# Ledger of designs, part 31: VH-VL binders against Protein ImuA (imuA)

Target 1, 244 residues: Protein ImuA (imuA), of Caulobacter vibrioides (b8h429)
Amino acid sequence: MEAGTRTPTPVLSFGEPSIDGCFPGGGLPLGGWHEVTGAGLEDETGAAPAAFVTQLIRGLTDRKGGAVVWVARRADLFAPGLLGLGFPAARLIQVRARDEAETLSLLEDALSTQGVAAAVAEAEAPDLTAGRRLQLACEKRGGFGVVLHRRPYGGRAGGKPRLVSGSASFSRWRIAPAPSGPPPDDIGLGPPRWRVELERCRGGRPGGWILQAQEAGHGPHPFRLVSQLADHDVAAAEAGRRFG
Key: E = the ipSAE of ESMFold2; O = the ipSAE of OpenDDE; V2 = 0.75 times the mean of E and O plus 0.25 times the DockQ between their complexes.

## First folded at step 17 (VH-VL; framework fv_guselkumab)

Design z1 (from u5 with heavy chain S111Y; at its last read DockQ between E and O 0.39; V2 from the best seeds 0.63)
Fold by ESMFold2, fold request of step 22:
Structure z1 (fold): chain C 244 residues (1-244), chain A 122 residues (1-122), chain B 111 residues (1-111)
Amino acid sequence: as target 1 above (244 residues)
Amino acid sequence: EVQLVQSGAEVKKPGESLKISCKGSGYSFTRYWIGWVRQMPGKGLEWMGIIYPGDSDTRYSPSFQGQVTISADKSISTAYLQWSSLKASDTAMYYCAREAYDFWQSYYFDYWGQGTLVTVSS
Amino acid sequence: QSVLTQPPSVSGAPGQRVTISCTGSSSNIGSGYDVHWYQQLPGTAPKLLIYGNSNRPSGVPDRFSGSKSGTSASLAITGLQSEDEADYYCQSYDSSLSGYVFGGGTKLTVL
């Protein structure tokens, strides 16, 4: 620990150079918030993005005590998935919000609160002001936040681009399910797999992978790399998303 | 060098008000929580509350809620502990302490002030 | 009683090993919250000794070590020296109280 200055932003390593190398700090930045969205049919109600976030949070909770706060307007989509993933239910605090403003306010409050290791909110995209408040909340205690993008029923899938850009989040991810594989010596269902795209990373580059859940207590990292997808070029990573 | 320098010892009578101070230097004062800890004569340490000077977010121990006021003036890098009406039972040593910024190991105080002795007697 | 329970005193001869216990509950140490240790030399402010269960800040000798198991934690001091005579406090976070909690303190006497 360095006297007189803050320590560098801590990271969660994936244990894979092709993933960790996308981030300037050598791993997923902590002490901030990230955005996760579903791909295609997963955009509104898909379980795969929620399961991915759950597995990511387990990578933290294996090493850190404290509560996990999960905020949603429709909390019924959350509990069945957590039971199937072996999440430590005793650490989970589920909160139902009335609307988008309350969802983001509850996330901000959770990230500022002692005793909270991580917080997730199922929300639409925060604007720049809301995103900066989330970042400041994370910075008070080094908290870890996720906005899991969910749209109300009937939302537009691809009509026109959003008119907001330049989020304060550290990264943005796009998640779809991938076929699971069997364990080598077990006939039963294999661990979950995801198609994972890093669309944007602050100061880093995009990437894509097939990741598999790493069982709790069976290694230091939340995911195992199954394969790497086609990379984006460096110019696309520097440009980010465009509007207009 | 990180330092927390507290105001000097105080001798007061019951019913008087008091405001003691804790000045931080050698670090970004607005980016760290500052806590207050009481130590009654011959007794252990008790957490009273904590403040984030950047936005004055203040949290109190249930035992001290309504008993004291914690505040900060970020323009002079100073935190305060205040009583509106002292009691003899407020006689104690009072420490300010900075909470470390540490994601993986949370909720510890890495630097402490030298203490302010408050004596309240008739 | 303090939320975290420590023995009121412990003693040892120079060169010996002593252990100070810190017993909590399911709302603090048992919820996975870290345990930290402070040394308070006579007439001085507390000073951070161990953080995050087992980490030593710069300047703390390796004869001080910490551990955590279940709802309890321990501070071990090996190679005991007369300068180690002090009060020692454990500290954690308690979710039921929504706050920081200290043990009652342990006075270490070097015989």
Scores: ipSAE 0.615, ipTM 0.803, lowest interface PAE 1.8, mean pLDDT 84
Fold by OpenDDE, last read:
Structure z1 (fold): chain C 244 residues (1-244), chain A 122 residues (1-122), chain B 111 residues (1-111)
Amino acid sequence: as target 1 above (244 residues)
Amino acid sequence: EVQLVQSGAEVKKPGESLKISCKGSGYSFTRYWIGWVRQMPGKGLEWMGIIYPGDSDTRYSPSFQGQVTISADKSISTAYLQWSSLKASDTAMYYCAREAYDFWQSYYFDYWGQGTLVTVSS
Amino acid sequence: QSVLTQPPSVSGAPGQRVTISCTGSSSNIGSGYDVHWYQQLPGTAPKLLIYGNSNRPSGVPDRFSGSKSGTSASLAITGLQSEDEADYYCQSYDSSLSGYVFGGGTKLTVL
């Protein structure tokens, strides 16, 4: 960053040393974009990853004012679900995109727009050029972007789109649902849990965790650490993806 | 040292075109937004628009959209404000200013040019 | 009409404390956007005085302070000096207008 009145790049902390320690700055830096993808069927439906992203963004919006722009080709964002996670739905701006190119273009625009706290786009697989453009967009005003990898129409003829290796994203996550714990009041379903894998982190290290959604107002962070995945568990999951 | 140096005062007639300039130095010109602010005689400050010289991304105030054109030449670290046809009501001081931010919805102008006085009279 | 409302003028004697208010709405100051202040000396360009509600750039005396609460902000000047005579503008961002907004400016006279 240039010397001047600009503040050092702040980070979105998870509030868990085992997670934050994976990032060079102690959390997800603002001024960059991140990739989130689902595991297995979640790569298609995107429910678990979307919920994770929602919760993540909630953590940011608790600290950062402004709108959240959500760009998607399909109008299937479950708003009630967002509310259930404590997401400030009133701050959500849903934008419908016609195709992948427009999706990314809209994301770029949102990331550089004042008054936008965060921007999320559901996309299949941005290429390296697109990724670079997204990063540049983030750097214009310190935007926080998330590309939620999703196959809105059942995927490509060739199978699952390959995540761009060496992308300009700051981090890449793989999200799967995890069994929920008991609710505090023993009534209904407990808060959602995710198997969370940090596959790549620029200047950092990968990791894996079981995270639980933390209710709004119950703490400063959007997630609670349930357990840390062992390295072999992460490896096993990867192997399962290759042979499954 | 960060500096924004604007072109000199202009005296024009209605209907004439005009392009004024703002040259930045002492920082990476392509990495900061440059805004234009109008101040009519004896009046307050009005944001007109802003440009990111790195890729010429330009945003206008709704009040000035279509009224002026903001551009930049990053090769010479210069931003421009131009009119195709001046009006008497365009008489004002025009400032360029560098935008700063802190990632938390703080957008402000940390450095200003000295201003360019534009006088439009018949 | 300015989106942010300032008193058109304030005055004070040397050494006194003066306060300039800046009143916005739910679409700007009240929506989580910070307030910034500029000083414009007679015949000069505006100068950043306060950023991020209460931060002073290098070179700005600690006599100047800013605060924000609700939909309003305030600039306080203590130990008023003759050189403080200037116009002061508050500035924020307005989501409904999709742009920067300024107050109407306050002329500070040192008596």
Scores: ipSAE 0.856, ipTM 0.933, lowest interface PAE 0.6, mean pLDDT 91
ESMFold2, look of step 17: ipSAE 0.567; ipTM 0.794
ESMFold2 (binder alone), look of step 17: mean pLDDT 93; pTM 0.951
OpenDDE, look of step 17: ipSAE 0.616; ipTM 0.830
ESMFold2, look of step 18: ipSAE 0.533; ipTM 0.789
ESMFold2 (binder alone), look of step 18: mean pLDDT 93; pTM 0.952
OpenDDE, look of step 18: ipSAE 0.665; ipTM 0.842
ESMFold2, fold request of step 22: ipSAE 0.584, 0.586; ipTM 0.802, 0.797
ESMFold2 (binder alone), fold request of step 22: mean pLDDT 94, 94, 94; pTM 0.957, 0.958, 0.953
OpenDDE, fold request of step 22: ipSAE 0.749, 0.807, 0.819; ipTM 0.879, 0.905, 0.914
ESMFold2, last read: ipSAE 0.005, 0.006, 0.574; ipTM 0.434, 0.495, 0.787
ESMFold2 (binder alone), last read: mean pLDDT 94, 94, 93; pTM 0.958, 0.958, 0.953
OpenDDE, last read: ipSAE 0.811, 0.851; ipTM 0.908, 0.930

Design z2 (from u5 with heavy chain D102T; at its last look DockQ between E and O 0.05; V2 from the best seeds 0.00; counts 0 for: pae E 11.6 > 2, placed apart)
Fold by ESMFold2, look of step 17:
Structure z2 (fold): chain C 244 residues (1-244), chain A 122 residues (1-122), chain B 111 residues (1-111)
Amino acid sequence: as target 1 above (244 residues)
Amino acid sequence: EVQLVQSGAEVKKPGESLKISCKGSGYSFTRYWIGWVRQMPGKGLEWMGIIYPGDSDTRYSPSFQGQVTISADKSISTAYLQWSSLKASDTAMYYCAREAYTFWQSYYFDSWGQGTLVTVSS
Amino acid sequence: QSVLTQPPSVSGAPGQRVTISCTGSSSNIGSGYDVHWYQQLPGTAPKLLIYGNSNRPSGVPDRFSGSKSGTSASLAITGLQSEDEADYYCQSYDSSLSGYVFGGGTKLTVL
């Protein structure tokens, strides 16, 4: 935790310059938390945001990487399908919370706990106070936090709620499914693909891509780049989010 | 400042035992793997093994399995490399090095000890 | 015989550019494992020069750069200076050996 200024900050590198170049450190820093939400209706995006998060954090459990804690209010995490991408089931701790306050409290506690490499909570957007507590918890142990938004349409009648101000997260991601890649032997589905938008990151720039899952044992990076999305479409979406 | 300070040079005869040390400071010793690297005279670097001092999980290169023992004492932030019976072919420079923290399976050594020269001759 | 192959030596005049190659296989660099580079000045311990294929630690001049493609990596040194005369090692991880692998080293001579 107390690494000096001469020690490189550990990062989550995607292995692609067009993605890693969005971040000032060449990847997502450890010791922070991130927001992930689905694009569009929840039943249209299905499990895609959760699968993306699972793929993103897969490498955190290698060689004493510790446990992954997943806090949910619903018993609908598709763990068997996610394990098919090489997620180590023995390191997954699933916790069911009763309400939003308990969900965020459990996430904070998990991130503060020795031996937890990453924690994910299915929650609404935390307020600034809760977000700052999450950041402190991540900094304490160098953990990797994710808030997976399970209410992408908001909770208000008549439309999506607007964000009035920024959040304490390092980055915010918007995820939709994309048509899968070719199957490896023409049976079943090919590797999952996602339309991935980086809506905001601290000290960096937005971006958008089509990413494909890279299976465990095929290298250190969890995704392959399929294509890069047009820059003006991503910038326009990001600007609308910040200013309304 | 991260520092790895190794024990001094050793001159030994074949068959003798030896334990050399590597003391880490300026960082959380139990949260980083410590590796040992051999460099024979005029030769390149060879990875020997690594240890996680937090729980003493130890991994050896196949070439060194059974040839040396790697250990650590976390109470004094010190890693060790030990031979029970030295051979003349063990004459080399031995480095300890700290593995950088990572989770994307990107493993590198960001800090190195100054080296311990071990000379084994009759 | 090293798992990663480097030329035994390279040379260049002051101010010139040299490139040091590091060639691996499908079980290391070809599986997507990152390549790291170390500089070993005469009589000293190795020092981290490049990590994660292309990143420089604080204090390493920007005339050192790294890249990776396929099963190979490359270290480029521009504006050669006499103090660059050293041995250079690439390093990666090999899944079949479950361990770290180094190149055989390249002696850089500044003419």
Scores: ipSAE 0.007, ipTM 0.480, lowest interface PAE 11.6, mean pLDDT 79
Fold by OpenDDE, look of step 17:
Structure z2 (fold): chain C 244 residues (1-244), chain A 122 residues (1-122), chain B 111 residues (1-111)
Amino acid sequence: as target 1 above (244 residues)
Amino acid sequence: EVQLVQSGAEVKKPGESLKISCKGSGYSFTRYWIGWVRQMPGKGLEWMGIIYPGDSDTRYSPSFQGQVTISADKSISTAYLQWSSLKASDTAMYYCAREAYTFWQSYYFDSWGQGTLVTVSS
Amino acid sequence: QSVLTQPPSVSGAPGQRVTISCTGSSSNIGSGYDVHWYQQLPGTAPKLLIYGNSNRPSGVPDRFSGSKSGTSASLAITGLQSEDEADYYCQSYDSSLSGYVFGGGTKLTVL
């Protein structure tokens, strides 16, 4: 795939050297698409991954105007949950797709459309061709695309989404919920936390972190680093997946 | 250096067809959008549409949809704006411009052609 | 009528500071879309002056500055010079129109 000719490549920085250092450009590039999966039971519910993606996109929308297009086969996006994360719901365009092919097609269209800040699609497994098309779509406008892997119909508990080996995605993430800390000023549950694993990054390196959602207006970045996962923990998780 | 060179001035009659050109050089022509902007005499700038020469993806302003055709020939790094039937109201300066974007994907025009004056009169 | 509103004309003496406003709405500037500015000298094509609200391309003097707040943007020119006499246009994106939008243009006269 031909790399975009526009330099410098804009990136979404996490504002944390330990995270940004995993990426060749110091952050997630705009002009590419990314894969996000859930860990364990989250592969089915997709709640934690969806929340993570929402927070990530919020980081973009805080700095960039435009709509966020969310494509899914099911209209089960929990809008109140997104609002709770401070996502500008007024900028969210939910699009219902009939099938996987249409989902990906709509994602491509969204990515190539001016005025779209980011586009997310809930899909099972884009093939290589679809991935290439997505990449091209991202390169046209410097778009930010996310494929959120979800099993639409409760497939067998043990079936790893057949992540097509060699996907054209820039990065692949695995997201699990993590225990929240107490809020500094309240007796309730603090902001949501995620166990975040960067499984693959083009030209970069994998990594793992516990990240907490940063509230709107509390900083330029959507996440706060709580802790860094040990390399062995990330590797162990990968190994466990290979034998499971 | 990025350059956009447009075709020369045109004098036409109502009802005639016209195709004007914009040739890009000094950059990868297929990887940048090319927009067309109209400026009627003594008036402001109006975006007409835009094309991605790499795959000929074309978007139009609602005001110009169906009124003009934007195309590109990537083999010669040239974008085109054409009318099937000119009107007197089409009298204007037409600019081609290369689209660029900011770090956060705000789109603007960083390079402009010199303009093509189109005069349509009886 | 232009989606973005500019004053039709502004004037200033050499050395003075002038400001050109660009007023949009919730569907363009108010939606977080950046504002860009172009200078068009008499009889010439527009030239990019400011991009991304406040960035100057190479070759643009620091006398030119841009800002954005709410639904409006502003171009400021300090140390006004005779060569600054031109038309100035703001540009943004409008979600309701799904396209680029320009201001009506402002004619700057140097007295």
Scores: ipSAE 0.557, ipTM 0.814, lowest interface PAE 1.3, mean pLDDT 89
ESMFold2 (binder alone), look of step 17: mean pLDDT 94; pTM 0.956

Design z3 (from u5 with heavy chain G54R; at its last look DockQ between E and O 0.01; V2 from the best seeds 0.00; counts 0 for: pae E 9.8 > 2, placed apart)
Fold by ESMFold2, look of step 17:
Order: C-alpha cells, then sequence, then structure tokens
Structure z3 (fold): chain C 244 residues (1-244), chain A 122 residues (1-122), chain B 111 residues (1-111)
C-alpha cells in the first residue's frame, strides 16, 4: 500500500523499467500531486517544462474521462503547441488567476471537483499546509495535480528560498529541452525531446533520462526513452556546492 | 570553497553586552539564509534563529525570541548574534550555519562555522 | 525535553550495523517535514550527513543511510569503523513552534 492507510491509486507507467523502478508503486501515482520546474533561467522562460507536463497528462482524460484545468497568472501558454502534442483541446479549461494565493486556491478547487481528471497550476512551490490541502483534494476524486514552477520575470536568482524543508508532493521533476530527434522525411521538425530529471520522489529514488514525445496511437505511454543519464545525484547536486 | 569564519572566543561577565560575528566567503552571501545554533557544554544542538541577509528577514525560535538579536551586514558578508545583557546560562558554543539550495527549497544546514565559545562568569 | 527524541547512546562493534532513531510527532515529521542528520566528531563543528530523509551529500560513504516512516526517522550505519564514533543529531521543522527542531543527540560508541 502507498504510505500508511491511503487507498491504492492507479499509476502512470512510463513503460520503461529504469523510470518505473524509481517509484515504489511501479509508476507515477495519479491520486496525488507533483512538482515540475525548468533547469535554469532560460528553461524557466521556455516552453519545455510546460510541453513536458502537457505530454504527461494528455492521456488522463481519455482513460478517466473529465477535464484538465490549467491555472496561470500569465496568458503565455501556446495552445496550438498543446494540440500538436495530441492533447484534446475540448477537455482543456484555461484559467487566469490574479495572484499566487488565488492560483493555489483554484488548483485545490479544481482537484476537488467531480469531472476534473487533472489540474496544473503555474505557481511557486506551496508550503506544506497548502500542499496537504492539494493532496487531500487529489485523494477525494483520484485527480492528478501538477505545480509547474514557471518564473519568467521573478526567477530564482532574485527569489528568497523558503525556510521550510519538505514537500507534500509525491515527486519533483527538473526539465530542460534536448535536441529533437531526426525528422521523418514527410514531416517537418523531429519529435520534441527533454532532459528529464526526477530529483526526488516519496519512498523512491532519483533518476535522469532523455525522453521523446510519443504521439497518440503510437503506444500506450506518453514518452519513449532515448537514453538513461548515468551518475544520478540530482537530489544531492546542490548540497555542498561551491558558488564562488 | 564555502567558508563560514566566526569571531574568536569571548570571556564576559553577567550583564555585559556581546556581539559575535560569522563571515561567509566562497559563495553569494545574500542568497542564503544563515542560522545560529547554540550548544551548551555537554549538551545537544539548539536552533536559535535564522536571517536572510539580502532583506534582513529574521526568524527566531520561541525559546530565544527577545533574548538575542540576529543581524547581518551584507556589504561585508557578515552575520551577527548579539546579547544586550549576558547571563551565566549563555555560556555555550555558538555556531553559524548556511542553509543550502535544494529543489528550489531550503532544506538543511550544509556548511557550518567553526564555532565561537562564549563564557559568562563572574 | 527535545521535540525530537533520540536514544542518548548506541554502541556497536567494528563491522556491525547500528541504527539511530528519531521520533517526532504530528506537528513535525508526521506532517511530512523532511528529516536531516548531522555528525559531530569530538571537538568539531557539526557536519551534514543525510538530507531530505535519505540523500547523501558528496563525500559521505554509502554505509550511511536514512529513512522516514510515519512520525519517525532512522539513520543506519553499516560496516562500523572507529572514525564513526561521534554524536549524531536529527533535525526537522515543527509547525506548532514555527521553527527548526533538533533531536537531543545520540552518542555512538564503537566498541
Amino acid sequence: as target 1 above (244 residues)
Amino acid sequence: EVQLVQSGAEVKKPGESLKISCKGSGYSFTRYWIGWVRQMPGKGLEWMGIIYPRDSDTRYSPSFQGQVTISADKSISTAYLQWSSLKASDTAMYYCAREAYDFWQSYYFDSWGQGTLVTVSS
Amino acid sequence: QSVLTQPPSVSGAPGQRVTISCTGSSSNIGSGYDVHWYQQLPGTAPKLLIYGNSNRPSGVPDRFSGSKSGTSASLAITGLQSEDEADYYCQSYDSSLSGYVFGGGTKLTVL
């Protein structure tokens, strides 16, 4: 059973032992919430983390039914790019929030709502109290939550680190773009790729990979493994690091 | 190389004031919280408080609120711990420590100063 | 006394495995706050040993490992060596105190 007395929830399998083996349940649990961030300032302003999240959630509405709610303070998400990754636009509800507190409240409300299979919010990391509320909301309806750390004008360099250690999220991911795959002869650019790092997951271990988008109907999983990154020390990468 | 260098040992009498220092080098001083930890002779570690030098946001343990002052001078990369009136029970080793960046959240103290022994006796 | 409870001492022979417990409550470890571990060799400042419950910083041998379950955490040391003789402290955050908390410390003796 997942941590303590919670009812087991279905998992998202990546279909790759090197990825699925990082999770104690053999996949990414759907009745919980997860954190995704870009690797560095350029990636915080780029589309790669958002596209990764889009690819990750595209099949959830097909299997469970229901809507995907996407909450942001800025209207800079490129909707045609979402459709190009096979995401069904008819199920996407985009919501613009005024500030951070409203963003997290809308995410919590969406995850508590019958008919919402997944919800994404572009926000800073919630504190443990807010994160606990998100987890309870996910458990109520079996929803899949994502907090996407996008800070195009308030990057980490100017932001103050939080005081509190710990997270109520199941997993934390760091995403960077990777060079696309070879283009098919009859189709323009090659498929998008990401450098994907699992920095931490509850009860599991970190890992890193190069993943490529898998189109709908080309397999049951959202990504294809291109390569596994060796020497994973992602969770410890910043500890003891010299900045001088 | 990240270093936290603390001021030297102090011998004081009850009622005297004292300000001890912790100078950071080898990293961006204003981008990390600096905490203070007390260790009484033969005892364990006690968190006293923490400061963010960029804006002087300061948080105290309830046990130390109103009993010490934590401050920083970011222009010289130095944090301070100060008493206005020392007591014999303030006799202890005092450490400064830096909080690490990890996963966009601070978690733990990854670098420690060498300690400053404060002795308060008549 | 301390919010996080550790045994005051533990002993083991060279080559053996020992564990050091850290027991908290619903306001700290039980709320999901991380547990970190520090080693303090005699006469020295504390040193980070384990962070985020189970992660080792660079330079810490893999014979040190950490885990967390419910309201408790555990530090395990395998293949005991004489240089492991030290005091060990767990640390977490407590929401009711709005601050960091340390365990009372555990003195490890290598027999």
Scores: ipSAE 0.006, ipTM 0.515, lowest interface PAE 9.8, mean pLDDT 79
Fold by OpenDDE, look of step 17:
Structure z3 (fold): chain C 244 residues (1-244), chain A 122 residues (1-122), chain B 111 residues (1-111)
Amino acid sequence: as target 1 above (244 residues)
Amino acid sequence: EVQLVQSGAEVKKPGESLKISCKGSGYSFTRYWIGWVRQMPGKGLEWMGIIYPRDSDTRYSPSFQGQVTISADKSISTAYLQWSSLKASDTAMYYCAREAYDFWQSYYFDSWGQGTLVTVSS
Amino acid sequence: QSVLTQPPSVSGAPGQRVTISCTGSSSNIGSGYDVHWYQQLPGTAPKLLIYGNSNRPSGVPDRFSGSKSGTSASLAITGLQSEDEADYYCQSYDSSLSGYVFGGGTKLTVL
């Protein structure tokens, strides 16, 4: 279970000790892949998780070159939304896959390819073997991979992606939308906010936060901490998932 | 200490085949890409290709695609560069180099072999 | 012929500052790919001099510095010494070629 993979230093810091402290290296490492899920059935669209992932990846792409590969079975990625987050859309390569197997294969290829800053795949439930393959792919070039759990064609309301126990992913996140605050210097809705739960981290500990998107050029980190979730809230959410 | 030791100088005739080697030591050979770089006499460096010894994933420069074959034997921590049929224009110094990267995936060659001189003449 | 353009030669007297430019394009340096520098002493293999635009490996004197801006990079050598006489190569990645690219090399002569 404990991947003997050395956590590279430095790491991608969130700039918040409460978050960074959840990771063994004090931040999110490269050379691994991560799982991101929506918090509820209402997030079947994957909009909130996708936006979160986009923001996270922007944190990388702001500091390094390369393309972002986004693999999905559906071509429904909202590019304007990504631009709204300050994501360099010109660096986005969208790849359409026929099925989940191809999705994961394409993800592996992307992660193994030089010039790819990050790779994201929308998949339902990669098994242990697939997870290991992804990990190996990440290790080839220190890639950053994300599996965004999504059901491409809708499913029964109760069908939670079967999270494979013992996943080779470095971290697992659950993302929900959170109410946005007012913009600092304008009227309307401010930058997007997320309820972010780190459910699992290899060698680390779980945590929960309300995070706000940090605008491009406004800081070195992709997120701003709005508040920390109470431990009981995180636990309750986990308990609810076990019975759901 | 990381070391890349290449095979000795080669003198060949046009049409002959050749396989030169690069042996890595002092590090986990399977975890680092090994690149090959050509330097023609009095000329600059040219990247030829690169291989990941763990699974033999190999990438070539477009200029060298189909011209050479890069391979590796991870059991003996050795990478290879080979020609099926040498040409006079293949006369050059050939370097193997270990690819490294930092956290931001800045890829560079941090360790170099001493080079293998290949001379192809009739 | 080289994707990255370097001056073929530069020269300086001991103690002087010299600069070697490396000019790329939107498909390499301009795309945000880092530039690395190598020193090749006469009759020897290249040696990593600068990585990640401005980082020095262990053992490289602080007289050597690198920078990148836009589609270009620069290697600066201060306090030029006789042992600095060598060929210098910049290196980056080119997305259009899907591969590493080197500059044409610059011969540094210490007068």
Scores: ipSAE 0.670, ipTM 0.839, lowest interface PAE 1.0, mean pLDDT 90
ESMFold2 (binder alone), look of step 17: mean pLDDT 92; pTM 0.948

